# Miniprotein binders against p81326: the designs that were tried, part 169

Target 1, 226 residues: p81326
Amino acid sequence: MLHFGGFIMEINHISKILEKEREEYIRNKVEEYLKQGFSKDDAVNKANQSWRTYIGHRIQDVIYNLLKKFLKDSGLKVTTDKALNNRNLPEELDKVKRLIAINYGEYLFLPDADVIVYKVENNDIKIIAIISVKNSFRERRFETTYWKLKLKESPVTSHIKVFLATPDKDNEISYKCPNGKPKKMRIILEYELDGIYFLKEDFEETEKAKHFGKIVEDIIEISKKL

## First folded at step 17 (miniprotein)

Design N60
Fold by ESMFold2-Fast, scan of step 17:
Structure N60 (fold): chain B 226 residues (1-226), chain A 104 residues (1-104)
Amino acid sequence: as target 1 above (226 residues)
Amino acid sequence: SEEEKKIEELLDKAMELLFKALFLLLEAKRLAEKGDYEEAIKKLEEAVELLKEAVKLLEEALKIAKELGNEELIKKVEELLEEVKDLLKYVKRLIEEIKKKLEE
């Protein structure tokens, strides 16, 4: 499979797997809710609600696996904040953790780094980007922006690109000025972050707001300049 | 070269269209699953138009690659073009299948 052709094939393959997974998940959840005494209509509605929560975590996993697969040929490595929170870290991941951690006096915290892209050259590690995956903006909507601003304060981390990846199914940040009125959330996120990648077709595209399909080539291009 | 840059721009545009078409395909499958066949067909027809445009861009990229004589690039563009054409055939077949269900 070719780089861009392989990426398309992988997304199409994952799409098929997610469809089957959705069918099995919904079927199992409907059965579960029916056994709990819910009506068929209520069971179906609750199963669909449960799927929306589940898919948020699955999207993070899918993004991680896609980026790991398609960045490997460019000499780039991918990890997750979950992996970095493991107690027994390999030396390489321990170095990655130290290079993105933010110091607050006696305390050290990791940013919202669901997915982390880095490269290794002669045992030197350079962090390329961190990607925050957000399924909805009902809570902690500016947390990614806060971490971007903190990373900019240090010469060690100021070069790290901070991206947001989101399906934005509720159209909370898809447009800057829907109905002629500025949407503060979209405007602030785009202004402060290095990019927003939409896992949907319908959104207002800018230099910083793009389809998720652009993320692999953008990351590769950024890595060449570091 | 300027020709290589033009090929890269054409591939970039084709990929953008392809991803837009894939998201429409995903939404259409979701709509069809819940029985909203008419809306599913509309999404798939939109995907067909985007894929047709992607084919045109890739055919232009292939022409430039052949003029450059870069055999590796020619093969890569040809393989992607065939993949996109296969996807286009799949989407068209899916439209016909859903239309048949509407008539039942």
Scores: ipSAE 0.000, ipTM 0.145, lowest interface PAE 15.0, mean pLDDT 79
Fold by OpenDDE base, second read of step 17:
Structure N60 (fold): chain B 226 residues (1-226), chain A 104 residues (1-104)
Amino acid sequence: as target 1 above (226 residues)
Amino acid sequence: SEEEKKIEELLDKAMELLFKALFLLLEAKRLAEKGDYEEAIKKLEEAVELLKEAVKLLEEALKIAKELGNEELIKKVEELLEEVKDLLKYVKRLIEEIKKKLEE
């Protein structure tokens, strides 16, 4: 019991540490944009936008590395959509790419898949889960749900679990009905997705909404059923 | 300035060590949950060494920041240094707690 609390604390700590870099990052970017000829107001706005992108990538990298490390002992493998964008893919990754592709008639497109978990058994690849990592929900609130629904439309991909991992810094989806008012986004995301995993402690826990510390166990459990 | 660049380099290195230590901490907790307390302690001890090194780097950065008289950088480095020291204390406490479990 004591050990679960510590894992939770560590992930929360990572987010806090990353946020401490914000002030310096913003300052440096503002200076850069000022040198490029932008106004002070524009430079600040652009710096803030750049930060949101930057911190999103950093969180994604942390989650990727954590999952890769913790799932390794279970024989599970991890990759990313970025890794699949290469022209010359190893055979294994080429197969992974094909197994997550969504059919749009003449075209196949990949879902947004920040992290892809799969297993290799008897030279066959089985996709287990896709994890979408979002720091904030200001834009494209239901993009992950779109991909989940699209994956359900094919018997090839219908078994793939889709999870959302987020620190939810702005408390957009941490609670279903804060102050008696339903949060539409939380309710819809929880309903449509296979799980939401929070990189924070202050949230309403449900069967599908859990702390990120439980994601490894959940993925391993799913992998045993495939 | 060259000094500011040096501070940034030190901070980057410290952050790298911090992340490595955090990963070791997470792994150690997983191991402890499985009852592998000896290996958990080994991972935590490695984390302690990384955090100690991070403290040294941050202390050097703080020194340079103070020499520059940059109050903003001083504050930033001090806050980070405090967090790393707190984490170090936490890891040491965890080692002691796991050692007690090994004796039971």
Scores: ipSAE 0.018, ipTM 0.307, lowest interface PAE 7.3, mean pLDDT 86

Design N61
Fold by ESMFold2-Fast, scan of step 17:
Structure N61 (fold): chain B 226 residues (1-226), chain A 104 residues (1-104)
Amino acid sequence: as target 1 above (226 residues)
Amino acid sequence: SEEEKKIEELLEKARLLLFKALLLLWEAEDLAEKGDYEEAIKKLEEAVELLKEAVKLLEEALKIAKELGNEELIKKVEELLERVKLLLKYVKELIEEIKKKLEE
């Protein structure tokens, strides 16, 4: 039983590292902006805006590395949409791209696939899941949902699981209202997506909305059924 | 049956309207992030009209499915109708929220 204990311990360790990283980042950026002649209030606001952009990329990279490490022994491979946008793709990644890309006539679009999990069997690629990583839900709330519905249209891509991973620090979809009712946004996202994984402790867990620590075992279970 | 074919056609049309409305919502979210609230509202209002049309098509499909007594089709139509109605409520509330921000 503790084969996923290491994963949960690394998540907790990384959470503490990111907290310290935030404090150091903000201090350094405030100092930088003050040296440029900004007021203290403006420097703090600019530093916080800079952190929001930085942490979005940072948490995506963290999730990618964690999944790559902990899925390796199960024969599963992990890549990113950034890797798939390279012009000279290795044959394997070119096949992955073709299996998730959606054609709109003369245009080819990738879904909101920050992290992609796949397996190779008998030289054939099978896509298991795509994971959209959202640090906040301020403006781009339903992008992942749109891509899920587009993928479900085709028998070629309808099996692909679409997950959302988020710390939801602003409590936009992870809180429980005093009357017990979730927000409409939470209801819609949970209904349309195959799962939501929260990088936080305080939320109402359901069959589809879980702690991020469950994602590795869920992906492995799904891959065995494909 | 011809009636079952009609239900599937209505479901497909409603699904296309839903997809287009979601794309408009995504575009509106991007516009709001850039501070272009008036253009965001216009996109959301267009999404409302598409979702209202989808509701009408699904209510027609549900009526036909109930007349046929096909439990599987009734459930399928009800699930999509519930989804469309929830999104419609969300989009309407978002429009009101952005309008309040514009008045500040």
Scores: ipSAE 0.011, ipTM 0.418, lowest interface PAE 9.1, mean pLDDT 81
Fold by OpenDDE base, second read of step 17:
Structure N61 (fold): chain B 226 residues (1-226), chain A 104 residues (1-104)
Amino acid sequence: as target 1 above (226 residues)
Amino acid sequence: SEEEKKIEELLEKARLLLFKALLLLWEAEDLAEKGDYEEAIKKLEEAVELLKEAVKLLEEALKIAKELGNEELIKKVEELLERVKLLLKYVKELIEEIKKKLEE
């Protein structure tokens, strides 16, 4: 696994690399939508929307796999909210699901948890962190913040760290006060979340805003305190 | 310069191959953990080919960078080349390890 340390730096290019697939993806989707009877303009628009979703999932998958691999030696485990959306869960994952659930009175709902990091000690499961992965902030700007606040409301979940991982493609939260103008979203996210991890080099680093390469170390350190 | 652009293009292509190889590696490891060693080896062999191609691209980039005398680009290319070579070595070793398991 020593070989992957340097690879974390290559993550800075993930967005650009994945964007190379865009042309082919769009072409194929346009063709698909045309066959479904959509107009050319509608087909293009739908294809672009589909791409945004697709690339978001791809980035999430990469981050999931990276964390899974880098945390393995520390004895930490990684799962996803998607994996928890199964009727027949292994006992371990069923416990994980219950330990991240948010109480809404008659109902329990899961937070958006793209990646969930947990440990198993003496048959007890401890949730360490939830990582939300965002490619862009065009939609649902403070959704991760909402879930953080909800998790804090229960003694069962209040200890769970909530992190945001993003390439911040559009530089929406890379800097706090570019040109002297405060970026409300960056300030609020940094304040409310336990950390923001950037999959890029060009950002304003702070105590809570770090390069993605630091996330593994931070998670391991947190895990030792639980 | 045009040469600098060429180096960056080569770096980008190499990174793409590296990423693809990494994904194959991860899939292969998961397959191996499940006991599907044959399919794991196939994916790793594909990864080897991608990484070999990445090495070629980076060696070309390094040649150009050295010809330009651009120390920054030389360093950048060398760092990536080293990463690719290390990964290639790892993938090859993993193939051999899995092959041994198939023989057991």
Scores: ipSAE 0.372, ipTM 0.704, lowest interface PAE 1.8, mean pLDDT 91

Design N62
Fold by OpenDDE base, second read of step 17:
Structure N62 (fold): chain B 226 residues (1-226), chain A 104 residues (1-104)
Amino acid sequence: as target 1 above (226 residues)
Amino acid sequence: SEEEKKIEELLRKAKLLLWKAIMLLFEAEELAEKGDYEEAIKKLEEAVELLKEAVKLLEEALKIAKELGNEELIKKVEELLERVKLLLKYVKELIEEIKKKLEE
């Protein structure tokens, strides 16, 4: 798979590919909501909301599959928070779940972890990174930052890197100071997180803000230090 | 120029096809891991067709770029064309490997 490294750069087009499905998806959902008794305007709005959720999940799935594939040769494993929400977990995943859990006194909760990268060495599991995937920042702008901070509070989880992957469709965090105006969200996310990885070409690159194509290399490098 | 725009459009289309093919490849690999070899082959065959189409588009783009004498565009197209061809080769090889497994 020597040539696959170059193919990661093509992820920039994933949003465009998925958008081709939008028209049909919206049409079908509108029809569904109309049958449920919603007005035309409500049906359209609900369909659009559904699409945003749907496309978000699709992007997450793509990123998951990419990371799973490209990290495999390095002996690294990938899972998701969704997979960890099962009642009957294999021993390995049960351990992963416990190692990313955040303590809230009487309760343990998992951070939002769209993708979890870990390694198994000598029957011990080490969590390497959590990747949050966001298509847009309309809601929960600093949720990933919250989880990063919470993970830092425990010696069990403080070593876990937290990355954000996004196509940033609306250019909310692509630039730090466009037109001389600071983008608060970009600055804070870049400061608090271990890295931001863009599924696009048009962004301001920094030490922490990189193209998604760099994420595999970065994760592998981190894994060697653990 | 209009020709440059045409090249960029061809590149865009080719990249879309390339990515679709990659997605199919990933799906096929997952299917193969589960033992669903027949369905994996179908996905890969579809990927082959997409990649062949991408090659055609890129060859057209390369022709135009050479006619323009734009070395930057030539290089850009050639690099992408090489990647597409390499992937196409890989997918074809993978099909053959899976076919062998079906015969076992």
Scores: ipSAE 0.077, ipTM 0.517, lowest interface PAE 3.3, mean pLDDT 88
Fold by ESMFold2-Fast, scan of step 17:
Structure N62 (fold): chain B 226 residues (1-226), chain A 104 residues (1-104)
Amino acid sequence: as target 1 above (226 residues)
Amino acid sequence: SEEEKKIEELLRKAKLLLWKAIMLLFEAEELAEKGDYEEAIKKLEEAVELLKEAVKLLEEALKIAKELGNEELIKKVEELLERVKLLLKYVKELIEEIKKKLEE
């Protein structure tokens, strides 16, 4: 229980750090663009565009580090798709890669697995969950759903939980039926995926759509069944 | 039975059409991100036709499964059919959304 309190506190602390980091990033980028000869308005706009790209990768790193820290005491390990794409993989990570790869004839492809949670028991590896991190849904909406459908087809991978983690700042999937109009994206993602974890407070909560603060508890419970 | 083999073949064909449609959706999303809205719409319209064909095959499979009284196959076909229909509705909505941007 103390562990979950610590997790919630770190999420709140990191939110404040990210806001301060945003202010410093924007300030520095505005100064950089002004020195390059851009107008004040253009410099601000370019700095904001740069931040949107930066924060996407930053959120992935934050989620990886948080999960690694808070799952270790439960005997769970965390890795990333970046780690699995290294040429010289340790034996353990090479096994992880083989257990999540999807077969397309003579080719094997990795799903969109920004963060991967697994456990090691008696030299055997069990993949618990794959977490796709999406900062926005503007143009890349259905990728995570496709990988869930492919994983479900194989007895080797059908047990793997597929989660989406997102701040959803543009309210693209926060509600199923805002203003009486169904949001098909939210409805489809909730139907197909094993869970959606929001890095925000304002969203419609369901059994599958939860605040990110619940993810550690959920993953630990799932791992006990495997 | 021969009927069960027919259902599995229809499911396999429907899944292939679904995968092709999803790949077209990915291509369309990338084109839309680059501002190539007309090409994105063309890809999505192709995806609509593939998904319509998948619905057709799954409705045939469902009819055969119900005639056989095989509850496991009925459930399997119904689940896939529901997914394909949801995706079809989404793709049609996305086409209309992109058309509005193209009219800007």
Scores: ipSAE 0.000, ipTM 0.240, lowest interface PAE 13.3, mean pLDDT 80

Design N63
Fold by ESMFold2-Fast, scan of step 17:
Structure N63 (fold): chain B 226 residues (1-226), chain A 104 residues (1-104)
Amino acid sequence: as target 1 above (226 residues)
Amino acid sequence: SEEEKKIEELLEKARRLLLKAYLLLWEAELLAEKGDYEEAIKKLEEAVELLKEAVKLLEEALKIAKELGNEELIKKVEELLERVKLLLKYVKELIEEIKKKLEE
C-alpha cells in the first residue's frame, strides 16, 4: 500500500499558489485595462473574465504534471491528447493512440481527452483511465459522456475508466439536489461517467463523486485489476 | 430463453440510440459555442426523437422482464429507462433555454 499524504500536501500547496497567482493576475489585468481607458468597474469585470480563460488551461497542465509525478512509482504512464497528435509519435504512444481513436462519420480522430493514464506489460498497452478536465460547464457537457459510451461498445476499450476533473466554481454539478431542485447534469454525469473528481472542498460526496486528492489511489487500484 | 434474448436485443438497441443522442448533443454544443443556435436546436430536436424511441423500446423490454419475473433484468431495464428519461427531460429543457437566448 502506498501513502498518498504527499499527493494531498502537493494539491494543497498548488491551491495556495493558484490563489496567489489569481490575485496577481487580476491586479495586473485591472491595471492593463485601466491604462486602455476602461472604467474601474469594467476593468475588474474584464480581468475576471480573462482569469476564467487562463485558469482553464492552467488547471489542465497542473493535473497532468501531478498525475505524472505521483503515478510513476506505480508503473503507470501519463500522456495527453496533445502529445498523441504530434507528427513524430513514438511507437508506444502510437499504440496508445490506436487504442482510443474513434470513427466519426468519414473521419478517424482522437477524442479530446486532456489526460490519459496507461500501463505497459510485455509490450502490450493497457489504457487505465481518461480524464476530462472542465473548468466550466457553460459550453461543453456531453463530449465526455459520448466518448465514455462509445468506448463501452468495444471489448477492447470497455474497461477504460472515464473521469471528469473540475473545480466547479459556479456550483453547476457540486450537488445533486440543492434547495430541492435536482441538478440533472450532475445526476447524468455521475451515472454515465466512472467518476467525478472535485478540485474544491464543498461538494456532495458519493462513491463516484470525490475530492481530487483520491484520484491517484483510485487509479492505482483500478490498474491492479487489469 | 427467447424472451431473455429479446430483452437483451431491446437493451442493445436502446443503448445505441442513447449513444447517437449524446453525439447529437455534443454536435449541438459545438454549434451553440459558435453562436449557431438555430442549428443547435435542430440537433437537439433530433436527439429528442431518438430518446423517445429508446423509451418505447425500453418500456417493451420492461413489460417482458416483468412477465418473466426476472428481477435482475427488471433492474437493468429500469436503470437504463431512468437514464434515458432523465436525459430526455434535460434535453427538452435545454431546447427551451436556447430558444429563450435566441429571442434575446
Scores: ipSAE 0.525, ipTM 0.820, lowest interface PAE 2.1, mean pLDDT 86
Fold by OpenDDE base, second read of step 17:
Structure N63 (fold): chain B 226 residues (1-226), chain A 104 residues (1-104)
Amino acid sequence: as target 1 above (226 residues)
Amino acid sequence: SEEEKKIEELLEKARRLLLKAYLLLWEAELLAEKGDYEEAIKKLEEAVELLKEAVKLLEEALKIAKELGNEELIKKVEELLERVKLLLKYVKELIEEIKKKLEE
């Protein structure tokens, strides 16, 4: 109990912890790109972009591992879209992949699913939730919303909950109406998604917008209704 | 004030150390579950060192807060210090438990 509660409280600082590695990471990447023949300005820009990708993956990994650990006792399983990209999948993961696929006529594509939560009952797989992890909303602001809407279009996937987890470092969606001005992105994401979970304390809490610490409980509750 | 800023800086540093310690604890638990007890102990020992450092930082912060007479800051520091100490105790106990398993 102490481990989960304490960890969840401190996860609010994950972005700050990771940012300490930034200077060294950037320096090393700049040097690498300079050796590849890029200009100094290009090398810096590329290094910064690389950092954004890197830190995003680190946060995803933390969230994945956290969910995997804390959902294990409930009998729930966790995987990722990356794990599903393999040609030779175990039967269980192959079924998971098929159950989250979106139909585009001649093609089936997977939604962006950083974390996938599912259960196995009587050899049947039920997908419970997809969690999208975003560090920032600079690009593809409504990508998660798109996938939620697409999942709703099929009776096979319509029951799947879609959650967004974010530290929202730049306070893009932390508040609905800061200074009396509506934040379009927050309002739309909260409306369209099944929940937003913040890896921080400074945000406007609502029925759908909660601290990340609530996500485990919410997922377990959903799983019981399926 | 400058002193208040210093306290906040110390708190932030301590929080970072605490989070790192939790991550190490988590890794150690996973290792222990796999039977990698030696490596688990190594991770936990590293966590102990981080937590000891956090205690040191928070004790300094507490000293400054008391000197300022800022009750709010005193409370914040004490709460975090208690959490750090509690985790430190837990990690030490876990090390001893795993060591017993190694002798088994």
Scores: ipSAE 0.090, ipTM 0.534, lowest interface PAE 3.2, mean pLDDT 89

Design N64
Fold by ESMFold2-Fast, scan of step 17:
Structure N64 (fold): chain B 226 residues (1-226), chain A 104 residues (1-104)
Amino acid sequence: as target 1 above (226 residues)
Amino acid sequence: SEEEKKIEELLEKAKMLLFKAFLLLFEAEDLAEKGDYEEAIKKLEEAVELLKEAVKLLEEALKIAKELGNEELIKKVEELLERVKLLLKYVKELIEEIKKKLEE
């Protein structure tokens, strides 16, 4: 029997590890920049900017490992766009790549698919979902939306769910305006995408905008309908 | 009815324009990230014109749907119109934001 309490517990454990990792990272980077001759204020600012880049990659790896672990018993497989860009692909991953790649003439491009969930039935591949991981929305705010629209163009890919996963630390899309309405960017992303999963506690859930702790359950339900 | 077919045609044309506007928006954001603000603004201005045309088509569709008294079509048109108007406002605000950066 699938027990989702273990998933939530693992998320909480990893959050604590990441907090300690941040403290050590910032301390080390501040020291590094001070040695390079930067002022104390500049060193702190540069260390914080460096952390934002680092944590983006770190969160992607965390999400991949969590989903791989917790979807395994449901017959679901997980891969990454990095794995699909390897030159020597196993046959199964080569099939996955072909099913999500966007065709531009003689070239194939992968969508912004940090994490890919699929299943194998009768030696055939069925893509369930792709998850784009965004640490911030200062850059490329609608990249995930563009890929969703491209995937909808083809009968082969139109069933694929496109999710956004984000801590949204700067409250760029989780903030609610004083009049009770969400920001325009939030409304557009929520409408166009199949779901937004927040890696934070302080936001109001909707049908499509949920705590990240619900993603495993949702993906399993989707896979049963395909 | 003939009127229902006309509404469906207008909805499909508006959806196509909305789709093209999103593609231009994504392209403009990539250009802006690379510091190519002038070309980003050009793409966003193209998106504005497409979205304005979509609004006109949807306002025509809404008028026909209301005359028919078809509540399902009215709702469908209003939902798409709200979506198009929201994106149009966002794109216009983004143009002004990028113009400020270009002046720096």
Scores: ipSAE 0.036, ipTM 0.482, lowest interface PAE 7.0, mean pLDDT 82
Fold by OpenDDE base, second read of step 17:
Structure N64 (fold): chain B 226 residues (1-226), chain A 104 residues (1-104)
Amino acid sequence: as target 1 above (226 residues)
Amino acid sequence: SEEEKKIEELLEKAKMLLFKAFLLLFEAEDLAEKGDYEEAIKKLEEAVELLKEAVKLLEEALKIAKELGNEELIKKVEELLERVKLLLKYVKELIEEIKKKLEE
């Protein structure tokens, strides 16, 4: 138990640790793209794009594994949207998939759900929370907000909490009004989402904007109310 | 001051090592739970080396902080050093525990 608190506090360094792999990764990818016939400039650009995707997945994986481990003792389970994209799902995961699906009339689609937290009680599955993991907000800034709003539209999914976890590397949402100027993205995300959890220390803390270290406790508390 | 910056740099490096050690610890615990004790021990041994390095960095930081007479920095370094040492002790104990299981 003593070790979990320490680990969560040091999660702030995840981006720095992963960035140490960047040089080698970029070098290898550049070489790969050059062999494919791309120009040097194109190869570098593609390598950088690939890195952004790669590091995003790595951060997501760490968060997934962390939540899975820390929530295990509380009897809570964790999965991902990727795990749900299989044709042959175990019964439990098939139920999870159905319980997070959004109705678009003729079609059901899943929200972006990097991490899904749920519990099984008396053979019934209850979805507790969806966590979206964003390394940066360069693209699709309000996608998580969209999914939150869509989930609210159905009594089946309206109870599901939607959280954002981010290191906010570029300080896009770390502060509401830096230098007296409102940051639209921070304000909207904080308003629409159930919480924002930062994998860093330098941010403006509020009731909804907290350090990532609080997410486990918050999820457990929510689970008790369901 | 330049010395204060150096202390902060050492602290940051130590924290990174600490975090890496935690990751290895968690992986090792999962491996051990699955019965893969050999690989668990290997990861824990790697964690030990990272933590030893962190101790070294923090001891250097502590030396500088004491030379500066900055009580706040001394306390900060000492607190982190204690955490690292406690984790190091735990990891070593866990290695021994898993080794015993391998012999059974």
Scores: ipSAE 0.347, ipTM 0.674, lowest interface PAE 1.4, mean pLDDT 91

